# Designs tried in a protein design chat: VHH binders against J-type co-chaperone jac1, mitochondrial (jac1). Part 22

Target 1, 176 residues: J-type co-chaperone jac1, mitochondrial (jac1), of Schizosaccharomyces pombe (q9utl6)
Amino acid sequence: FHSSSCQSEAKNFYKQFEGDISDPPPKGPFDIDLGALKSSYLRKMKTLHPDVAQGKDAALAQRDSAELSKAYNTLKAPLTRAEYILQLQGINPVSEDISNSDPEFLMEIMDVHENISASRDSPEKLLQLSQENQGRKVQEINEIRKAMESSNWDSALLYVNRLRYWNTIDKILHDL
Below, E stands for the ipSAE of ESMFold2; O stands for the ipSAE of OpenDDE; V2 stands for 0.75 times the mean of E and O plus 0.25 times the DockQ between their complexes.

## First folded at step 16 (VHH; framework vhh_gocatamig_d2)

Design w01 (from t03 with K102P; at its last look DockQ between E and O 0.90; V2 from the best seeds 0.77)
Fold by OpenDDE, look of step 16:
Structure w01 (fold): chain B 176 residues (1-176), chain A 119 residues (1-119)
Amino acid sequence: as target 1 above (176 residues)
Amino acid sequence: EVQLVESGGGLVQPGGSLTLSCAASGFTFSSRYLAWYRQAPGKKRELVAGITSGGSTVYMDSVKGRFTISRDNAKNSVYLQMNSLRAEDTAVYYCATRVWSPYTYMDVWGQGTLVTVSS
C-alpha cells in the first residue's frame, strides 16, 4: 500500500493548481485539461510578479514563481506527470533493467534500433519510424492512464519506463 | 491479407527434435521482428524466442541452448529448431509479429501448431 502521504501537501504540484485542475489518480483522471492548467499557471504567475506583489519579499516571490513553473512544467507532459504521480505514491520511477524483466520489450527495442540504423540514409523511412514511435508513445500513455486510474502501480511503473524509452527514441530520430 | 501460418508440429519422444515453420504474407517481412510463443494447457502464453529484423535473437531461459530461432527473408519464413525436447515443452506454438500503419499497429498471430512431447 503506497500512501500518497509521503510528500508534504505544501509541495504537491496538484495543490498549487487546486480548483482549476482535477486531483491526481486514483482520485482523479490521469489526463489534465492543459488549457485550464496553462490558464491557472498564468493567472497565478501574474500575482507573483514584482509589480503586483508590492508587499512581499522579492526573494520569496522569486522562489514561489520558480516552484510554480516547476509544477506547471512537470504536470503538462504525460511522462513527467506520470513520474510525479508515482513519486506521490512513494514509488521511485527509476528505469529497471529491461533485459531481465521484459524480454518482449527488449526485442522490440532491439528491432527499433536496428531499423533506425538501417534507415539513416532514407528520410522517408525515418519519417515512418517516427510515426511508429508516436504510435508507441500513445499506446504507453493509454496503458499508464488505465493503470494509474485503477491503482495498479506496478503496471504503471512498467509503462512509464517504456514511455521514457520511446521518448529517447524520439530524440534519436530528431537528431538524424 | 496479413497472415501467419505455422507448420511442423507433432508428436515427439523426449530427447527428440522438431522444426517448426511459419510462413508470412501480406506485409513487409524483412523490416519486422518475428517471435515464437507457446501456450501449455492451463498456462499463460509465453514468449519462447524472438528474432529482430537484423537477426538478433532473444530466448526464454528454459529453452536456451536447446532451441534456435532463424528467419529467411527470401521465403518470408521464420523457423524454430527445437532440440532435446522435454515433456514440459508440450504446448501449442504460435508465431507472431507486429505490423505498423503510420500511427497504429496490428498484432498478427498464426493459428498455432501443437507440439506434444511424450514417451
Scores: ipSAE 0.790, ipTM 0.922, lowest interface PAE 0.5, mean pLDDT 92
Fold by ESMFold2, look of step 16:
Structure w01 (fold): chain B 176 residues (1-176), chain A 119 residues (1-119)
Amino acid sequence: as target 1 above (176 residues)
Amino acid sequence: EVQLVESGGGLVQPGGSLTLSCAASGFTFSSRYLAWYRQAPGKKRELVAGITSGGSTVYMDSVKGRFTISRDNAKNSVYLQMNSLRAEDTAVYYCATRVWSPYTYMDVWGQGTLVTVSS
């Protein structure tokens, strides 16, 4: 135990990669060196899986590898990383649909759905919509980064919910 | 050149009506939402009404039932019919949209048209 106040870091996914990646906000940046994260993950997974022992030792190795995989998959993607950071701050990252409380956001969501519907037979138009949606995701990620670096957790939650919508749109476009 | 040009503002008595027009050029109008915003002296610019490419509409609560937004894709124009006008509706009204390049966008605003509802 290295300090009297370390609640945000105790027994969390960032600890699985201690020494290999930066601390979470507010102590460290939102962005993660994804190369370093992946290298750390692969190295640690190798030490867990060569175990051929049966019974309890094999069960513990399976639990530890599942835990490490969950931590890796959570931290590698901006949305799940941001949701996790909110949880570290004691904030429930899943909230009610915010589109009904923000008319501008609701209008943009409706317009996107209408354009997708109108473009379903045009691969070129669908590609354009996908490119636009990637731009929307980047903008929300930039706002999340800014909010978390300034410890503005209400704004971070808002933008996390917006990013979740655009991730859903992204999936719709790819599954057409 | 992407451009929005508002017209139709003026002086009107309480309870009166005005129609604002917004003419658009330089982008694919039929695939973009458009919205009316307003800014009263000393206040932040706020959304009044919006219309999607497919004709779906949103309105701020204080104008519901009094204002109607519509679009004419053949004329590249959006309209705001304002009825039962009140002193609180006095503001500069702006037409706005978002225009995309491949992965980024530009917000486009008109120069504004003044609506004065005289007491």
Scores: ipSAE 0.660, ipTM 0.876, lowest interface PAE 1.0, mean pLDDT 87
ESMFold2 (binder alone), look of step 16: mean pLDDT 81; pTM 0.808

Design w02 (from t03 with T104G; at its last look DockQ between E and O 0.87; V2 from the best seeds 0.74)
Fold by ESMFold2, look of step 16:
Structure w02 (fold): chain B 176 residues (1-176), chain A 119 residues (1-119)
Amino acid sequence: as target 1 above (176 residues)
Amino acid sequence: EVQLVESGGGLVQPGGSLTLSCAASGFTFSSRYLAWYRQAPGKKRELVAGITSGGSTVYMDSVKGRFTISRDNAKNSVYLQMNSLRAEDTAVYYCATRVWSKYGYMDVWGQGTLVTVSS
């Protein structure tokens, strides 16, 4: 339950894990030590469990647990992490569709869809397409890392939008 | 080794025609897009035309209606038919593709073939 005039709805997710992970770009790297993040998350969740949260109201523990879980799930995945970092920079991560303005990217998109359509009945070919899409995601993540660590936020937004597209392709391939 | 080999470049008069060929080896040709790029002296390499594995095509505006990209999967070859050539089409033309793996990609470029449009 929150006041209608609350001005602090979004908490800095990196601060939830202060001391256990590095600061976000531009102060720190884009990459996070996922082992350190997971260990920090699990340790803090133990404190919030009703059986071990003896000095806290159970309702407050549930609210704090939900916020910690949101922070963890956001930071553990490259796409949601990058989207969050853009928000920290005051940039709307879903503000533009760039696929129609780049003919080389359009050609890649068309080729991927044509190969998926041609391969729908072949588990072996679908596996190959999934592996290739993993490579596309790796490439976009590398470009996001370079852009954010260079404070090139326009490029970071570009590559975040491309990564979101390839994540959608991942889901299409998984659901076949 | 994955290779692309261009041929068919040469000297041609304005208004003339020329056909470029690109022979591919060392990869699964029928499942890959291929593209023609060009680079004029002192200019950035630019996409001219592309063709997807399913036959969809993309052209830069300045060549649309004059150039035609095509592929022959039986011959592992891509062609660029160039008609109504202009002096501004003078460049080294490259055939290219991108091969993806789970770790990233490898760009494959031919050596290039020179097209000179001049009187």
Scores: ipSAE 0.607, ipTM 0.843, lowest interface PAE 1.1, mean pLDDT 86
Fold by OpenDDE, look of step 16:
Structure w02 (fold): chain B 176 residues (1-176), chain A 119 residues (1-119)
Amino acid sequence: as target 1 above (176 residues)
Amino acid sequence: EVQLVESGGGLVQPGGSLTLSCAASGFTFSSRYLAWYRQAPGKKRELVAGITSGGSTVYMDSVKGRFTISRDNAKNSVYLQMNSLRAEDTAVYYCATRVWSKYGYMDVWGQGTLVTVSS
């Protein structure tokens, strides 16, 4: 039994953009209008600018600005957004390596690493691996969406961990 | 046409051995993992064994030490050597792989081959 009340409403990143974006799952969709989010962020940031915030303590304005930026950066990306949503449910998004309990996933991971190793000297092969990894990410994001919107939090956690792993693969491929 | 075709299934006595083969056509799988699955009557399909492109292997616990998965990229084939067969190994066995694209994945399955272990 997970309650969204585990975090104070005042610190809820979705609340900072209230009226401009939808509520988090399960009340709202997992996907956010990123344009609306960005517009909201920029509008609010402008009001926090020292030139506009006449009469506010500069230190407070800076704190609020930093918090707003953190909220924006967390919500704009699917992985960090999903992790945050799990936190709102009182779930720690960091779990043990799921590969140990899922032989299919383990096999996939092993195969990906072997292919990366074998493709280091081929830009064309690396590009293909990158595209395949994008496909993996898309798949996990879709599963996260379904799970969170249906309040299946155990499944959501599983797919979030997988997505996190594939993001790591992106970094590896980018650095080659 | 992309296709996997299993062969080698049949009737075998408990304690016997059998080798399954899977031949791919229409594509090469040298850079992909290959896997054997099985489905017994009234049960869910389960992973039996997998082999990566580099030759690393994964087995379900109940077949460890008895089954061996191998591949021949030159023949575009995967094999499952089954030793010390038990009645509970009775199932339709499938070979499979997954092909990824930037848009998602496609699963490729064979039609299956029946293995019956009975006295």
Scores: ipSAE 0.781, ipTM 0.919, lowest interface PAE 0.5, mean pLDDT 92
ESMFold2 (binder alone), look of step 16: mean pLDDT 82; pTM 0.817

Design w03 (from t03 with S101N; at its last look DockQ between E and O 0.83; V2 from the best seeds 0.74)
Fold by OpenDDE, look of step 16:
Structure w03 (fold): chain B 176 residues (1-176), chain A 119 residues (1-119)
Amino acid sequence: as target 1 above (176 residues)
Amino acid sequence: EVQLVESGGGLVQPGGSLTLSCAASGFTFSSRYLAWYRQAPGKKRELVAGITSGGSTVYMDSVKGRFTISRDNAKNSVYLQMNSLRAEDTAVYYCATRVWNKYTYMDVWGQGTLVTVSS
């Protein structure tokens, strides 16, 4: 269901850092120089500081600052960046029912949960599961990169949904 | 060496039954899921059935109620019982798993076993 979410006239997050970072896929790479992004963010934030923004409406400055921060926080992480890129393409990144669309993934998810449950009393096993989950995330990010840079948006959506799930597994493991 | 070896394929009549076996070696069998895939001539490989380390199962819709996947950890083996076989079940059947080494994994496939359903 490609809901063309009319991204409101909100300034494109990539445009907020124009000249400092590359364009989004498919024009540019999926990966961003995070150092450059951070530097750009800090530089721009400094200009929005009340001490520097002489004569500007304080409310406007605050709004701009908040928007800049949102842009930065969205682009700095692979998952949120990928979700945003999908949105730029008019694709809703909301996950479909995994059971019908990705039976292999369903099997893997079930197996992971069973392994976590069986390993609750073993710090060594939990560490191993954490490492495996990191490996899964890396793989999904690689697939997202390939898919987006080749404008294969259906595949990109699939891998984004997988990545999202693996992030939830990280939280579960962290809380144990 | 990590290895999967399928057996049990053959010629069977429509409505017949067949049991496939897969013997695993070279990894911790009990901690990993196992799956059966099939590839028919001119078609893509597809998941037929999977079984988790805990014994949960997944099936493709076309084989539900006819096929049963099971595992025996003591024998390092996974099985696919196929009942009420149809012509469209004709394919090479593969056993598969994923093996992990810290942050990396490897997908492991058997050589496959041919199942032919024909009158």
Scores: ipSAE 0.737, ipTM 0.899, lowest interface PAE 0.6, mean pLDDT 91
Fold by ESMFold2, look of step 16:
Structure w03 (fold): chain B 176 residues (1-176), chain A 119 residues (1-119)
Amino acid sequence: as target 1 above (176 residues)
Amino acid sequence: EVQLVESGGGLVQPGGSLTLSCAASGFTFSSRYLAWYRQAPGKKRELVAGITSGGSTVYMDSVKGRFTISRDNAKNSVYLQMNSLRAEDTAVYYCATRVWNKYTYMDVWGQGTLVTVSS
């Protein structure tokens, strides 16, 4: 049978919002209506808030709210959403480092690091690099969407790994 | 107004050498990587060699040890020294870069220069 069912968690994150958001690929789109997700999250969280559970065992409400928060935070961000969808397909989202076999990607990564190093004394150049990196992330997200909506899981994994590199670059620029 | 202009292509015998040049204008050359690509008839365009803004280089396996990429930031130029040429190196060679405008980019290509390796 399908490998994704063997690695599904007992509390599927999409099922936490059943009826409020679409199913994941391949059944539904990669994109999520973030307004609907947030509205569903806030509504469900109100019934689970520990302060509302006065005089009862609030530990159960806190556990359920933590589970809901994990599901929300995973699905709201494209990288963690894509990683989760790959896991549902039985695919380890960090299965191997392919950058050594992709010289074009390696060149771009090296060039970005060199530009950051050369620009650390220039706020204008650092802003430019940050804007460019946001553009890189958007492009990878577009490719992830295309791959997942066509059930091209090998391509989806490739672009998820590329997006993870650019998220690391964001962190470097933020910490500078 | 970004422009890349290649030169140096031609007909050469197997085992021969050529140097390709790429003159760049309209962008901050010293902050951008440059690369040579090639496209043989009926095949996809593929990376041959690249050089980062800081001078780091990458090469496809089949040209490693035979081709050398270099850059001269004062002349806004990139070069590809091709030695020990083989028939399978026959292709149109393109110089390319990526130029950014905030959140978006444009891939810029030269018109290409034909390299023919034939007896």
Scores: ipSAE 0.674, ipTM 0.882, lowest interface PAE 0.9, mean pLDDT 88
ESMFold2 (binder alone), look of step 16: mean pLDDT 82; pTM 0.820

Design w04 (from t03 with M60Y; at its last look DockQ between E and O 0.89; V2 from the best seeds 0.75)
Fold by OpenDDE, look of step 16:
Structure w04 (fold): chain B 176 residues (1-176), chain A 119 residues (1-119)
Amino acid sequence: as target 1 above (176 residues)
Amino acid sequence: EVQLVESGGGLVQPGGSLTLSCAASGFTFSSRYLAWYRQAPGKKRELVAGITSGGSTVYYDSVKGRFTISRDNAKNSVYLQMNSLRAEDTAVYYCATRVWSKYTYMDVWGQGTLVTVSS
């Protein structure tokens, strides 16, 4: 549950990597060149290193470094990136109760949990469930992409909430 | 071939009852959820009821207390018992499931069965 913490006066994460990555939806694509993002991050981090930042306030350098890292870690993953994009649109990515708004999803969630419970003693079945869950995540990411790039933010929010849940399923499966 | 085949639709009077059946083939029935959808003329398709592999159920609000979904794994079948039928229940009813092949899935739909509630 990434706390929708108030993106206070902090610099836009996309702006921190301006020129190296594309603008966020709807101006740019949802997908980011992760290689370019990483390269940009490393390059910028190097300039903030105490060995290089001679004469700068160490505290300020540390703060900037932390902020850069937060930006990088937020943008590199589809879920956190999508949540951040929603926040940029003034939308709280924290969802209401899924039971009332998405009964199909509720049914699927219930079924997945039942299958996990029934498969706890079968590594082969757990592997299968893991693969299926990966498939679900891919589907949600695709829908998020389509929704955000077309400025359909209500749909984007719906699929982000689904993706968030599937990520929790991954954790459950990995802990078994 | 993966297939769902609905049956049991027809004309019924308001307040009447009807039972729909769906026969499944071509996949592991017991491991998948099943659902009934309906589509009225000029309206979007909507979920009516779902049943998980473990037998848990979900219902559309307008049908709660009137409709009951059930499954028989031995017969590879799912059922929808509809009681206290109303004119607004008139629609084509579809049986549906999702089948998986590793990282990909396919949604499977039946041909549908028409339910008409009229005096």
Scores: ipSAE 0.751, ipTM 0.903, lowest interface PAE 0.6, mean pLDDT 92
Fold by ESMFold2, look of step 16:
Structure w04 (fold): chain B 176 residues (1-176), chain A 119 residues (1-119)
Amino acid sequence: as target 1 above (176 residues)
Amino acid sequence: EVQLVESGGGLVQPGGSLTLSCAASGFTFSSRYLAWYRQAPGKKRELVAGITSGGSTVYYDSVKGRFTISRDNAKNSVYLQMNSLRAEDTAVYYCATRVWSKYTYMDVWGQGTLVTVSS
């Protein structure tokens, strides 16, 4: 005997770590104890590792280990965690480009790109820009936390989109 | 000490022109964006115009075509040329920027300069 609610709960990434981490916002905090998450992940992976499974159970263990890995990798990083939480609320986290509707954000984006371009030959200036960008990411994560814990989903989506942009900038700076 | 000092405000007739200036000190001016904001009585402070370190500009819709922002990095100064002024442009105008220290920043505002558009 099966029910839709039982199957739906089994697909939730947070349920994969039930008892080891808190529920998602708004019921629980946005922040996750990453040590607890990693420990739970590693412990559960040992029982699912393909090397210990046999026959039909080997195929099922491979599927379950892939699902657990996807859940872990999604929840461990603030951006993908926040995108997932929005999906749990029925919100498409990548629905539209909001930079053109916010002239202050557009100005900051343009200024960052101009400073990167002007600083390409200066390791010291690039380090400064990277430090500034880490500060931007922390600020957006703080706003995401506040918005999600107060069930302000419109603001949460706004700040998730801003964080996604700064994560892209972070990659650009690290790859230079 | 980071400072922004606005000047050039005053009383002007509708249809007239005025140039605001913002003198900056205490940070690397050439690598920072600067912006003009305004606040009319009983209203929220709003962006008027901004200029990036590389000279790209952004304008609030109602001032496009009438206001021009510019910068002079040699003088550490930003200007707002306001033409075709209307009564709705009456406000205190503020110069603003964001200055960084590694992972943290501080938003810096000037004290403001009053622009009154009235007959």
Scores: ipSAE 0.665, ipTM 0.876, lowest interface PAE 1.0, mean pLDDT 88
ESMFold2 (binder alone), look of step 16: mean pLDDT 82; pTM 0.815

Design w05 (from t03 with Y105W; at its last look DockQ between E and O 0.87; V2 from the best seeds 0.77)
Fold by ESMFold2, look of step 16:
Order: C-alpha cells, then sequence, then structure tokens
Structure w05 (fold): chain B 176 residues (1-176), chain A 119 residues (1-119)
C-alpha cells in the first residue's frame, strides 16, 4: 500500500459494501436497496465485533467497525448519501444559503414557517404539515436522482441544498 | 377543480400604471403563497413577485420599487400593482401557486394576461 491508495479505498464508502450494493452515480443509480445495505452492514459488523477478535486484531476490528458504521450511516439516508456523492465528484456540498439567491425558494421557506407558526397548537394541522413536508422531500430526492444519474452536478447541488432545508423543517415539525 | 384566473392586462404607455388581478378557487387560499410570473417573447418565464400566506413579499430586482403585490383573503384574490412601466415589462403575466392534493404537490397556473407597454 502507498498512502494515497490506502486512504482512497478507506474513504470510498461504497467499496465497504462492494458486491452487496450498486456503484454510486454516474456509474450506478442514486437509489440504494436499503435492505441489502442493512443486511450487508449487520453481517460485516458481526465479523468485526471485538468479541470475535483478540489483542491487536481487536484494535483493528474496532477501527474497521467504526469506519463501516460511518459508511453505513452516510449511505442509508438520501441527504447524506447525496452529499457524499457530491464529495466524490470534488464538489463541496456545504454552500452558501441559496434562499438569498433564489427568491422563489425563499418564498416557499417563509410560507412554511408561517404555516407552522399558525398551526403550532393544532396536532391535526401539524400532522398535515408533516405529510406535506414529506412530499417536498420526495420531490427533491427525485430531482437529485435525475440530476446525478445525468451527471448534472450543478442541479444536484441545488436540490441537495433544498432537501437539507426540508430535513430541518421535518425535525421542527416532529419536535412539536 | 383548482383554478387561477388573471385579468387586468392591456396596452399602456411607458411610465403608466396597471393593476393585474388573480382570482383563485378550489383550494384553501389563506394557507398558500401566490406569485406572479411573466414571459416575454423569446424569453423564459420568470418570477416577478410573490406573497406568502402571512403577507411576506418577494420581488425580482428589476421591479422593486415599481411593482407591489398584495392579497385579499376575503376575495380569494392576489393583485399586482405595476407603476412606472417600461417597454421591457411587456409580457404575458401568469398567476401561480402550488397546492397539496392527493399526497403530492401540484403546480397551478392561470391562462395569463397580456401586458403591452408601447407608445
Amino acid sequence: as target 1 above (176 residues)
Amino acid sequence: EVQLVESGGGLVQPGGSLTLSCAASGFTFSSRYLAWYRQAPGKKRELVAGITSGGSTVYMDSVKGRFTISRDNAKNSVYLQMNSLRAEDTAVYYCATRVWSKYTWMDVWGQGTLVTVSS
């Protein structure tokens, strides 16, 4: 191993599950078979558990299990998966707030907050807002999928930023 | 059926004023944002102004200070007051919103109203 090669393989989270899930876009689909991913994760974790290893092998197993957990947690959720794929393309997924440069999106965000404020004391209306927000997340995920599978990375970054906002809204609604 | 119906377009001289109206039906008007878009010949449709359910507003830079969007929840209507009109404001103006229906978000557009700014 030279240091560049070892580091590159460790940082490629898809390689941790090679053979069990598809390659990332643009070579493979954005969607992951979450059942296959979870099964692969649990099977590999049992082999790496400290109860199976001893001494120096236990220390390596702990490090390897931490890396596997990081890969699993990143790939299992659409937002963190998309952010990771952008990183693989050399694109910083953290960007300035697009609401200041996209007035239509700013209006959507303001309207959602106003509806939440108006509904704060109604569990029925909050449930409706949560369902509506899930619909927003699904639409952004669909746009991310289309963009990444077409190698349209500028659009992918745009929709990833939109999905991040809706995930924040989702958490706000669930905490009320 | 969700509908948006625009009215108030016409011919106006540069520097003149015009008020567009958009009548909405078939959804809970008070809980949705509404917006005006325009499309000039050979150009993409673009956002002109928007107003949230709570009355917050957004404007494109080229119309700030000249156009005012407002809403009247009692009449289920949104208005665009256009002052100091310029030739570049010539376009078909559309009223638009998004509604939650059957577990999905749907874009809703009016048929448009033509504004011509010319001598």
Scores: ipSAE 0.681, ipTM 0.878, lowest interface PAE 0.9, mean pLDDT 88
Fold by OpenDDE, look of step 16:
Structure w05 (fold): chain B 176 residues (1-176), chain A 119 residues (1-119)
Amino acid sequence: as target 1 above (176 residues)
Amino acid sequence: EVQLVESGGGLVQPGGSLTLSCAASGFTFSSRYLAWYRQAPGKKRELVAGITSGGSTVYMDSVKGRFTISRDNAKNSVYLQMNSLRAEDTAVYYCATRVWSKYTWMDVWGQGTLVTVSS
């Protein structure tokens, strides 16, 4: 069910940084120069500052600033960027039930949780699990990159859902 | 060297039983999940059954109630007991796992063992 979320005529986040960053997949690479993105963000934010925005409606400036910040924060992280790219393609990045669609991933998730549970009393083991989880994230990001740059959106969605889950594992490990 | 070696395949009649074995070496066996896959002629490889480090199991729907995956950590081995075999179970069966090595994950596969169900 591709719910075409009518993204309201909200300005495309990539367009907000046009000329400073590349186009999104499949036209451009998945990876973004984060330095360039940040520089662009700061430069544009400076122009929206009340001290500089002489004569503009303060409310409008605030709105624009908020939108710019949202764009920046969305694009700077691989997961949120990937989710946004899927949305640009009219794909809802909300995960389906993993149990039915990805039994291999389900098995891996179960195994990871068991390992975490078994390692709760060992800082060294928890550190190892954290490193292993980082490795999983890197792999998913690589697969997302390949899928999106080749316009394989079904695969992209699958790997985005996996990446999302691994991020939750990071939080669990951090809280232990 | 990380290795998986399958055994136990062969010819069996419909309704028969067969037990596959997979011997693992070169990694910490007890900390990893193990899985059986199969590939029939002209078909994609599919997950048949998996078992986690803690002993939780996953099965494809078509084999539920007929196949049982188990592991023996002391022997570094995983098994697939197959009962009530059907012609559609004919395939090459592979043992698989994922291991952490040199700061990356690697998929490990056995060479496979052929199971033929025929009258």
Scores: ipSAE 0.786, ipTM 0.920, lowest interface PAE 0.5, mean pLDDT 92
ESMFold2 (binder alone), look of step 16: mean pLDDT 83; pTM 0.828

